# Designs tried in a protein design chat: VHH binders against SET domain-containing protein 9 (SETD9). Part 23

Target 1, 299 residues: SET domain-containing protein 9 (SETD9), of Homo sapiens (Human) (q8ne22)
Amino acid sequence: MPGRLLRGLWQRWRRYKYRFVPWIALNLSHNPRTLRYVPEESKDKVISDEDVLGTLLKVFQALFLNDFNKQSEILSMLPESVKSKYQDLLAVEHQGVKLLENRHQQQSTFKPEEILYKTLGFSVAQATSSLISAGKGVFVTKGLVPKGAVVSMYPGTVYQKYEPIFFQSIGNPFIFRCLDGVLIDGNDKGISKVVYRSCNGRDRLGPLKMSDSTWLTSEIHNPLAVGQYVNNCSNDRAANVCYQEFDVPAVFPIELKQYLPNIAYSYDKQSPLRCVVLVALRDINQGEELFSNYYTIVS
Below, E stands for the ipSAE of ESMFold2; O stands for the ipSAE of OpenDDE; V2 stands for 0.75 times the mean of E and O plus 0.25 times the DockQ between their complexes.

## First folded at step 13 (VHH)

Design q4 (from z3 with Q98R; framework vhh_vobarilizumab_d1; at its last look DockQ between E and O 0.01; V2 from the best seeds 0.00; counts 0 for: pae E 20.8 > 2, placed apart)
Fold by ESMFold2, look of step 13:
Structure q4 (fold): chain B 299 residues (1-299), chain A 120 residues (1-120)
Amino acid sequence: as target 1 above (299 residues)
Amino acid sequence: EVQLVESGGGLVQPGGSLRLSCAASGFTFSRYYMAWYRQAPGKGRELVADIYSGGSTNYADSVKGRFTISRDNAKNTLYLQMNSLRPEDTAVYYCAKRVYDSTGWPFEHWGQGTLVTVSS
């Protein structure tokens, strides 16, 4: 976009690392509105939707089974067709307690980040960014991330194209704009937090949660849900992850939806839930910070 | 005010041992996940070992079997016993208090660091 570069608007827009929703700002601000753009690399999927789905199912199943003895209320609400998948495990746990009443065979429940490591061979966490004044970032804390791995998920409330995102967009650097105009509000504070929790409560079926709200708390259940803190690449930091959009298929196991860190703003059964994953563009070593190839233009 | 003060660094020969200590104050030490990180010159910080409040530990592959993290909750002290040291272990070692806030955001409070040099 040559005209914006020549008018100095490009420089102002480059200082903003996050997308801004123009629909809300038109009513509340005198700042000029700018075009959204997405780097060419983010249009091409690095891995198939089937590979994304398989990875999420593998991780979420491991998280569920790690806390299986605490899932009893959720299991009580599942249909028999779903619950039967766990009948052998329930029988083994009951029989195992009787046969293994020996302290040597009792082990601690693993932390979610440990389950991630055991499942994918790496773990990630938020920490102070290596970039001066960037605030928080996301780091590989253990293991090696292979090229093409799903490394993280972008959490937040999902707004369909043209749905109003009112005061949540004001001063909100965590709004992600999908290629088709769908918005994800990844802010874990303020009004954004309240909206997410309200939608989560709306969609619950008794003890069964249809989304993960723990990314908003100090006790996280899905350690992948830190993607809103991944900083953009820069002159000094080449990108090592890209964003990849993923629509949750209708066949997604209902008992595992509790780990999806996204929820639709509108109670609308006509569209699939949009998620965004971050996918490694190369091998990423322990201790490296994640940097995305996504740019934000805000006025 | 959170304070983390590392000590025990120094110069050691390959194959030698060091024990790092981190004296903690300004918080209820026993309730927090604690970790050791290291940073070689020109490299990023990397996790060396961590320990949960319940005593579960994890180690980087490069130090597994050689390093042992431990904590003494009565003395508010985190330890790293480093055995069979190698030249590649040369780094500034940092004690860190990892906390997840009410929004689920993990962050670290860092110590000042202690230099470990393994001469070769």
Scores: ipSAE 0.000, ipTM 0.101, lowest interface PAE 20.8, mean pLDDT 75
Fold by OpenDDE, look of step 13:
Structure q4 (fold): chain B 299 residues (1-299), chain A 120 residues (1-120)
Amino acid sequence: as target 1 above (299 residues)
Amino acid sequence: EVQLVESGGGLVQPGGSLRLSCAASGFTFSRYYMAWYRQAPGKGRELVADIYSGGSTNYADSVKGRFTISRDNAKNTLYLQMNSLRPEDTAVYYCAKRVYDSTGWPFEHWGQGTLVTVSS
């Protein structure tokens, strides 16, 4: 009898696309609903890469515009054609506000969460989880999340399959494993934090930040960069989001890279940067906590 | 080459209905965000409705409850069902695909447009 169970577990393990720390696997038998089944023919993508890119750019551009007065050094490095595009966007925004508010347009900088709400129609934030002893969770704070929407990003240092992550992985519940073996360390503490900051510093090009490091702080610039705190679903609470891998295209606005919450461990210009986004599986209401499937099974 | 060809425009009375179609070619239609825009005489081009690859839709407030955007991936066709048409809906309607320039900046690839005239 024990042998069949182990074989079953092993077979299931082989079919897992996404994996977290092994200790969670031991609990799979107790929480069958924590498994996401994806047809083999499916590329395990709820939305297209193009849609992911479009969404991210939309949010990042909005953030950039919101902080436009702080972007002078970055803007000085951009082609005039790109600068002009941003100016055009600003002009449109100001016209829209003037139509709505007769009052003195103090360029009010909004909080990143507010920008997210204005841009996507919903916002997310970290709070104490509704699950006992789970610590932090991620909630929809405002608005309605539509099915298929990108709701968060999994921040962290990206390791290729062959790169060592031994020390970083010790006692680290924030290691995300992609289907192809790529690992993302989403821990915002300890050695993981140091490694991320080091890589971030390495890749910096003068005033151009090539990744977001603010997710390691209390002042998050990218409000989506909270995905590491999304808890696993339970038998009582079905998953309402799923993980989806996304490779950042080679052609990505350089001024917007400052909002990417991922950095490659090794400086390899030839490999695309791997990101993981969380995508809504259904409409999610305001006040709901996000729950994901930690394990995806290819069926 | 990306091609978008709009059709279905014409003259309609207030309160009438039209269905616009956009035939897409030159790309994997099912993977892409699509949108309808319109441009009224003397006005700027505005977003009317959009649809993501996953089927999520958005509408301008002015057309909510009256217009429905849909897609048939098998036919590579985008639709806009327009009901309860008003004179203010008079415009050239454009089908759009999101594209990116060499800097990674998003922009729209447009069709030639189809004229919708709502008049008594």
Scores: ipSAE 0.722, ipTM 0.886, lowest interface PAE 0.7, mean pLDDT 88
ESMFold2 (binder alone), look of step 13: mean pLDDT 82; pTM 0.810

Design q5 (from z5 with Y52W; framework vhh_enristomig; at its last look DockQ between E and O 0.01; V2 from the best seeds 0.00; counts 0 for: pae O 13.5 > 2, grease 24.4 > 24.2, placed apart)
Fold by ESMFold2, look of step 13:
Structure q5 (fold): chain B 299 residues (1-299), chain A 120 residues (1-120)
Amino acid sequence: as target 1 above (299 residues)
Amino acid sequence: EVQLLESGGGEVQPGGSLRLSCAASGFTFSRYYINWYRQAPGKQREWVSDIWSGGSTNYAESVKGRFTISRDNAKNTLYLQMSSLRAEDTAVYYCAKQVYDSTGWPFEHWGQGTLVTVKP
């Protein structure tokens, strides 16, 4: 461990972070709450917050490495200790890629859905629902989803308790209500889309993206961010996933925030960013559509 | 303070079976993701298996079908049931809990390990 090298990297990071003041203010406000908070009243949590975090970090790191050649500006701004960890991981993967490349002349980067499959052993995607009138749904396209796995994320702009949502809540079936009154607007059209993009641009720090906006497009970078299209269960279609709330800890790697499909509507120095994941209630086979057991509508 | 203590290692004949245990303390065991790793002499440490808080399990290809990971949340204990053991399974076996540093980078908190030797 070279202490002089690490000290120099911290000094450069310190100067960099002051150039991007909104990031510092957000992280400082959330640090005291991240280390120990697990909501005790949440009887609906199927898996621990650490398992959720571990899954997201594993997937997001794999997505980052897959796109490594396009991350050079971001990497130049990270501490050398973090950069060296990615270089080590990439060196191991390059041994495999170099062998395949020499034998088959292939140099294609994997699609995000393929990265999900290689990382978690399954993949999901949106497609026309098996319910005739339901429009889109979400399906397991490859592999088997084990019980308790994080299968998807509910994207959207996060509104704190008692923040008024006039106008976006009218006729909007994509409003998810958290148990404590926090709302997530997962609508990828209209004013909801404009609001999310505005917040995403507001929080962007040069090349550093503080949230994922690609769930609003046809080229999704985070393949988990399709949860707004999971249809509700019915008497004829039993639920196989449930929603689970998750507060993003302040210790979250900054270079991976680009894959979080949520962003706060307003800066609240005391509240962490709320995310919602979908967790499998049973093993889910390839080809099955996901159905949730949560009915919450805000009018 | 997180503590992990492996036990159950020893010598076994080829084709034999052995059950490893990992006693956990210093955290709410039932809420967290736990791994088994192993390190053969002169080799790098390799991942063997993991178990989610909800009971889902994953295995490295080299042990799939022969090893079974399980947990007993009432006893705060992780198990690795090993069967059809081979010489290449000789290693020090570690249980590990994923933790995160101040920058959010994931790393493993390790136990001291327990030696498994498969005699030729």
Scores: ipSAE 0.011, ipTM 0.395, lowest interface PAE 9.3, mean pLDDT 76
Fold by OpenDDE, look of step 13:
Structure q5 (fold): chain B 299 residues (1-299), chain A 120 residues (1-120)
Amino acid sequence: as target 1 above (299 residues)
Amino acid sequence: EVQLLESGGGEVQPGGSLRLSCAASGFTFSRYYINWYRQAPGKQREWVSDIWSGGSTNYAESVKGRFTISRDNAKNTLYLQMSSLRAEDTAVYYCAKQVYDSTGWPFEHWGQGTLVTVKP
């Protein structure tokens, strides 16, 4: 089964490469912006990879269940055992709601932020930064973020250190550099957006989306995929979150990959997909803006 | 089918103001971000501004402080209020929505555009 999928992806990649490269070349624009680098100071993680994975799976599963009625095509591609598992989860959820609300089973689809709040006890969203001229920021909109919680994901196209990043990406303020030199282009505009979507299209397997592209739109399906808008801390505003790298394991549920806001630039899936999450360094209250330290990945 | 129709273009003196409109149909307008682009004669098309479904707005540096993007979801209409217009603002202005083809390839759906000419 994996072989057919890989072959399909490879074929698509070849097709896209031939179509996209010329377009990229023709539409190169220079936008001088500041790169965001993570210094190689500490390799210590604030939370375990297992905790990161657990959090992501919990959130993504909740999102999947919330949108279950829209997942029919995806479900048709999954083993019966997996389908049954989700049906069981839905049944439990409905029983719980019936017990609480005596209200008619209209599967009320919740907003992604609401799902996040229900799942993790807090929600985050983009808003105008409290910093002058910073543009957008990310705020805790509801609830309390506990220390050690994953509060966001840094979305974008993932480039290996040996892969050339396009010239238009140089100076991009949304380029994130990992400790090992891996780059993530989190720009939701211009050529960056096009590249991400192209890759997303390339890796698509019929109804199965292998990454989330909704972070590029106004209808975000993964509410965590806003990490590129987290501003850097200042002297007056201490960092309350840090970046942490996470490699997506091979056993990651295929039906949940649609919520991963990262995609590899190259088709060569020999390397695990790199994600970057933001982790709370302390309890963060409702209404607080998230601030990161670009010079400190882990404390 | 997605349709975008720009209007409000015309001739204006430097320092003047103009309001562009983009009438949208064929999709749930309130759920999508919409872009303004412009293309000057002999130049490449450039992004001008966007507004997101949540109301967040962004501007190119060249128009920041002078242009204001807004939307009326009830009317399915996008607006661009332009003030302090300059000669360099002369261009055909387009509103655009991101769409996907049958293969999932992204592309921008554009209107026909409206011409703005800033001249003494």
Scores: ipSAE 0.000, ipTM 0.224, lowest interface PAE 13.5, mean pLDDT 84
ESMFold2 (binder alone), look of step 13: mean pLDDT 80; pTM 0.796

Design q6 (from z5 with D50L; framework vhh_enristomig; at its last look DockQ between E and O 0.06; V2 from the best seeds 0.00; counts 0 for: pae E 14.6 > 2, placed apart)
Fold by ESMFold2, look of step 13:
Structure q6 (fold): chain B 299 residues (1-299), chain A 120 residues (1-120)
Amino acid sequence: as target 1 above (299 residues)
Amino acid sequence: EVQLLESGGGEVQPGGSLRLSCAASGFTFSRYYINWYRQAPGKQREWVSLIYSGGSTNYAESVKGRFTISRDNAKNTLYLQMSSLRAEDTAVYYCAKQVYDSTGWPFEHWGQGTLVTVKP
């Protein structure tokens, strides 16, 4: 099959090209960037995109139901079939609430991290890393993470190939580079924060939020959106998660888009929204810090 | 490996009804969401509907209230019940599942399609 051989050769040539491109050639514009390079051998998918989607929908649906009393204006804009779905799911949750008579709240009583635990059987959170550098890290705080589980999402503004990434790239260690050249700026401070908020406001449709902006704050609503703080593996710390790219399908439930911690820089609808999830490479025990097989190249 | 076989297309009068089927094999059908798309002559393919593995559904605005997607996980079969058909619904209808090639690049695996013609 000549077409399959040519595409395979193009893939190998593309990987070869990235491997040998000198950094000096990339700095010709006087706008230096610090990019994370993904080792090409580590990009094989661990789980299907359908499993990623199913996991995200399950978690986002649970988060939506937990905050249900604050979703009434959004619900009024949804088809009756969607509203009926949530009413049925809420009835199952109300059965559990009735059995727990010692609860004092009649509405959502759980932190997002507890919803994650109830939904996936584990919870993660950021804390001071076990690495000497004293930066942030991400830990399994409760439960057991099974191999192949989605444990986190890499938040940020998504730039398509050849879209400009100007001052937000200067000294920015939170730039994630996808295999096809798509960039995700996961910096929750400075101009990166301003850009993300601007895009989020641009895309908002009244009460309908088209992305999660809370990862930029101290009160995050999507507990998976801490992936920018997962540290790279090292000689002394083997990776236990890998990055996996995921394109959001065009018909993703509109009421759940409020939990997607990514937004496209351009309002162009030619490409699906790119997300990046972190997937467990093995079972990960409570108390372990997450380490990825992704290296940041400092220029 | 993945195979999707559409059937049930044909000619109908405006206001008529048809039921399309999509027989799936080569993957665990109950694990995945599946889409219906359509392509009118000389136009780009457009999304019609999807159904999640758990049975929840979404529809394009142009077909809401007229089309109903369903699935039978025991028979590995996806359905599209079309009612109140209009001339604008004339198209080849495809079911589609996203798959990945050896490079990790996503693409849609399409069936051969089934033609629906609504006479003017």
Scores: ipSAE 0.006, ipTM 0.148, lowest interface PAE 14.6, mean pLDDT 76
Fold by OpenDDE, look of step 13:
Structure q6 (fold): chain B 299 residues (1-299), chain A 120 residues (1-120)
Amino acid sequence: as target 1 above (299 residues)
Amino acid sequence: EVQLLESGGGEVQPGGSLRLSCAASGFTFSRYYINWYRQAPGKQREWVSLIYSGGSTNYAESVKGRFTISRDNAKNTLYLQMSSLRAEDTAVYYCAKQVYDSTGWPFEHWGQGTLVTVKP
């Protein structure tokens, strides 16, 4: 009798596209809604890669503009043509504000969450989960999240399937497994934090940060980089977001890479950086907690 | 080259209806979310509506329940059905697509716009 249960578990395990730590799988039998079923032929994408890219670039550019005064060193490394484009955008923003507020140009820097709200029409943040003993969760703090919107990013160090992650994975509930076996360590503590910071330091090009490390701190610069704290759905609380993989294209503005909350474990210029975004499955109201399917099963 | 061409604007009485169209070319239409914006005289351009590649939609609060965004991927055309039009809806309406250049620089590509005038 125990053998059938184990075989069933093994079969289910093989069908999982997205996986978290194995201990969660042991509880799947009690929470059938925690499973997302995707047809085998399905690309398992709710939105196009183009939509993902467009969204990220829009948000990151807005963040960059908001912090423009702090970007002087980065700007010094950029071509004049790019600098001019940013200046033009700033000029337009200031003209719009001047028309509205005769008030003195105090370049009021907005909080990242406010920038997110202004850009996408909603904001998200970490808070205590509504689930008992779940710890942190992610909530819509302001606005309405429309179906299909990118609501978060899963931060962390990206490991290829052949790269060792054994030590980092011990007791780590924040390991995310992609469809092709790529792993993302989203843990913001311990050895995971050290590894991420080390890689971040390695890849730094002078003033140019090639990834965001602020998600490891209390002062997050990319408000989307909280996806590791999205809790799993339950029978009582259906998933309202799903995971979607995204490869950062080669044509990504170098000055905006500082907002990417992912870094490759191994430096490989030939491989695109893998990111995972969370996408809304339905409209999500202000005050709602985000819930995902930890496991996607290919059926 | 990405091209967006708005049409369908005109004069309408308060409470009336109008349907705008945006013809798209130069990209795989079905893969991109598209926005409607409007700009009233002397006012800033404001976001009106969005339709994602998957067909999901979003609306500004000011037009919610009155406007409907839709798309025909076979025709590469975006639509905005406007109903219960008000004087404050008077504006040039633009469709816009997020694009990026060869360096990855993000920007919005806009059409020429179509004028909607709501007058008694």
Scores: ipSAE 0.588, ipTM 0.840, lowest interface PAE 1.0, mean pLDDT 87
ESMFold2 (binder alone), look of step 13: mean pLDDT 81; pTM 0.801

## First folded at step 14 (VHH)

Design r1 (from z5 with E108Q; framework vhh_enristomig; at its last look DockQ between E and O 0.54; V2 from the best seeds 0.00; counts 0 for: pae E 11.1 > 2)
Fold by ESMFold2, look of step 14:
Structure r1 (fold): chain B 299 residues (1-299), chain A 120 residues (1-120)
Amino acid sequence: as target 1 above (299 residues)
Amino acid sequence: EVQLLESGGGEVQPGGSLRLSCAASGFTFSRYYINWYRQAPGKQREWVSDIYSGGSTNYAESVKGRFTISRDNAKNTLYLQMSSLRAEDTAVYYCAKQVYDSTGWPFQHWGQGTLVTVKP
């Protein structure tokens, strides 16, 4: 029994080392010995913020329409102008001819991965990593991911600089450090899960969900929200995605916030909500695992 | 004011090719992904292809391998090279840019379209 527990801890540690995340997010003096192997990332973006926003809204709108029959309570809280746009869109789709869409499969609801494929031309999902002892990874399960496509989102609770995360960050391999010191805790277990759920419940406005909590479950509603399981590149696996930071604009369709897999730790919301997307560095074929070129400064 | 103007349509034999253009103005073209859509007579408008600001492209299954989307950011122009054309490709082709209303809700801003006719 004790040997099996130690083997479990060893396997957990080996998974941790393939997910390079900053343990502490403070502005501290650089350690020259540490800096030799962890260079600062470039600030240049691969795609525009406009494309990131447009892509996310395209996917979120498609997810909302796919699940429209279960959105009745949310719809009742929306302005009539918004409700009528959705109803008009659905009415037009009823007039569509199925023969015009060769090989198109129609059903009342599709799985989120199918919606992603129909919307972006590819789908991704978690599966056992191709790396020995790395645990989970993220794979392209269908279609081709073109260079520059948004392929995933890094979920989790967002902490501003110097907000009290120290304690949840201990032994936590899912902490993502943004270039400006903002942290995202993408751990779907333990105290991290409890904190995210607490913030999600805090921000809920009646039937309106202000963030996605389903990334914490086995039945995720936003299929992009798997970025915490993308492993870092290594000698055996070159990077094919990079991270790109994105602030959610103040004007955002409230009914689509239910798909944002991030929530601010602070309730007063003094800053825009930070999200992080993963962007393809090259074309990525069906069956390939995603690997990031994430770098950070460790102080 | 967003403006999109398509050109290059015409009549072509099956198996032939055409190159469509879309001249864009009124926005920073290089910052936005742009779409091609098409609408056959009596049918609903359908998505054909898009190209992201970084140059990455996506295609509807029905045109994959036959159509190539490209952009020239210096000329603010979107292109669609259409090859191996079939009768089912007969449609008015539109370029489109996603835009947002005051609530942030996304919708498409359309050009006027250019007609492509492939003989039966």
Scores: ipSAE 0.258, ipTM 0.669, lowest interface PAE 4.6, mean pLDDT 79
Fold by OpenDDE, look of step 15:
Order: structure tokens, then sequence, then C-alpha cells
Structure r1 (fold): chain B 299 residues (1-299), chain A 120 residues (1-120)
């Protein structure tokens, strides 16, 4: 009799597309409403990969332009054709601003959150959760998040199914499991932080950063890289965002990789870099906290 | 080959309404976000609105509350409903799809545009 129950549990476990491994063991029994049901794997995506890519590039390019003066070393490594394109973009932005503000071209660097707002029409940030004892949460700080928008990214070290994550997983509530078994360690502390930094250092090509490590600090360069702090929905608070997997295309602007908050554990990247984005399930108002379904069941 | 064809432009009085259409072909329309741009005479082209595959929409401040972007995926058609039109809305309106070069750099594929003239 106990074997059938365990098999059933195991089968159910396999059906979980998205889960936080440590959290599942503790909370599966208590909140059935926190489960997202997806009828087919193919229907798991709320938005297209193209939309994800487009959104990310839009944001990353805006961030890059905002910090353009700090990107001199990176720019020096880029083809002249690419440099010229950025210059053209800057020229357009300056003209637009001049038309609006007769004010002196002080290249005012905006905060990343402000860039996000200017780019997507909303901003998000970490704050104390409205849930008691939940710690940090993610809020819409400004603007309206429209349904279907990418609202955040889940940062962290990406492990293939065959790669060891045992030590990193101990007591780590920030382990995200993809449908195919890929794991993302979104913990910004302890051994997880060390591992991410190590990998980040490993993959660095001179001045070119191949991933964002700033999400591990208080000075975040990619304001989307806060997805690990999105709390689980409750009976009283329905999920307003969902997780969606995204593979970074092989062709990706190298200068914008510095904003990718994910890095592969293994250097031998035969596989594309896996990212997880959070997508809005409905319109989300300013001041609202983001809540996700930690568990997606593919039926 | 990606093709975008704008239509619906014309003359309208201030305060009037107009609906633009953009017929898309050569790609899976439902998967891509599409943009509206406009270019007034003697001015630079400016972004007006976009709509993503998931329904997310954005608007320039100048048109917010007056313009509505929508899409019909079955018809591979993008729409821009314009209301409360002003003289400053006079422009050639373009639909545009983001494409990528060999380096992954995003750029816009443009239609031919449709002229909107707001005249008393």
Amino acid sequence: as target 1 above (299 residues)
Amino acid sequence: EVQLLESGGGEVQPGGSLRLSCAASGFTFSRYYINWYRQAPGKQREWVSDIYSGGSTNYAESVKGRFTISRDNAKNTLYLQMSSLRAEDTAVYYCAKQVYDSTGWPFQHWGQGTLVTVKP
C-alpha cells in the first residue's frame, strides 16, 4: 500500500513543470489553489519566444544606452558598424529630449528602474512583502503592467539535469526547476552566490561581461532580475504572474549579455542559455505585489 | 519575405476618428509584436504604439488615451484606432516589425506607410 502512494506522489512530482524544490516538500499538502494547470506542454507559453526576446532586447538596449558613457571598454571591442548604430540611437534620443526639454544635455544617467519605466511603461522593485513572514516581495512601483508583459526575470546559475547541485540545494528555497529538469539557483547568498560569481568570472571576456552579477548586490543593473523574490500566490491572493522558460538565441548582441542575469554552470555550452521570465497574467496596477504559482502541473 | 502594408489613411477633421490597418505576411504574425510609427512632415519618425503577442500594449504619451492598438491574428492584421485627432497627428503612419541582423541587432522592417491628414 505505501508503495502505490509513493509512486503516485512520484508521478505527480514528475508532472510539476515549475517548482521550488525545497518549498514543495513542505507546502504541497496545504495549498492546492497554488497550482497552475497546463493542459499541454506546448501551451505553457503565455507569450512567444519572439516577444520575450524583443522585450529583453528593448530593455537591455535602453539600459546600455543609459550607461553608454560607462561602456567605453565594451564599445572598443565592438565592430564599428555596431558602434555607429548605438550612436545613431543616442542621437535620436537626444533630439527627442531636446524637443521636449530645452534643458542642457546633461547626459543624466537614470536609475535602472526609471529606464524600465520609460521603456515598458512600468517598473518593478523589491520591497517587504505584504505577506506576513514572507520577507521580500516584488512590487509594481510605477505604471501599469499590461497582461502578457514580461515583468521580471529569474536570476541565477543554470544547471543541466546531469550537473551536480547537491550542496547548493541544501536549504535553498531559490531553486527553480524547469520542465526538462534544468535547475536555476536564484539564491543571492552563501555558496550559490560564490558559484555564480565564479562562473561569471570564468566566462568574462576581457571587458565583456557575459552575464549580470549585479543582481547579487544592492546595485542592480537589470531591474528585471528580481524574479526570485516573487512570492507564491495564496488562497487570498491569486497569481498575477507566471513563469515561462526562454532559451537565449545563439545570436545575441554580445554587449547586451552583461544584462543577462543567468549563467550556465558548465562552460561547455552546447546548449543555449536557459532563462526564466515572469509574465503578467492580467493587468497589474501600481502598488500591487507580484504573485506567482510556484507549481505548474502539466496534465 | 516579411511584408507590411498599411491602409486606412486619409483626411479627417480635428476631433475626428480614423482606423488604420496593417496587413502582415511572410511571417507568423501571432508570434511577433508589431509597432506603429509615424513621421510628420519635416520631423523625425517617432514611435506611436506597440502590441505584443500576449496582448501587451504600449503607447507614446502623445497618443495615450486617444489611440488604441489591436490585432487580429486570424487575419494577420494590425489596427490602430485613432480618436480625438489633432493637427499634430498629421503624419505618415507606418507599421513595423522588429527583425534582427546577423549580430542580433534589432531593427525595424517598415511598411510603405499610410498618410493621415488632420485638417480643419
Scores: ipSAE 0.633, ipTM 0.853, lowest interface PAE 0.9, mean pLDDT 87
ESMFold2 (binder alone), look of step 14: mean pLDDT 80; pTM 0.793
OpenDDE, look of step 14: ipSAE 0.417; ipTM 0.751
ESMFold2, look of step 15: ipSAE 0.000; ipTM 0.346
ESMFold2 (binder alone), look of step 15: mean pLDDT 80; pTM 0.797

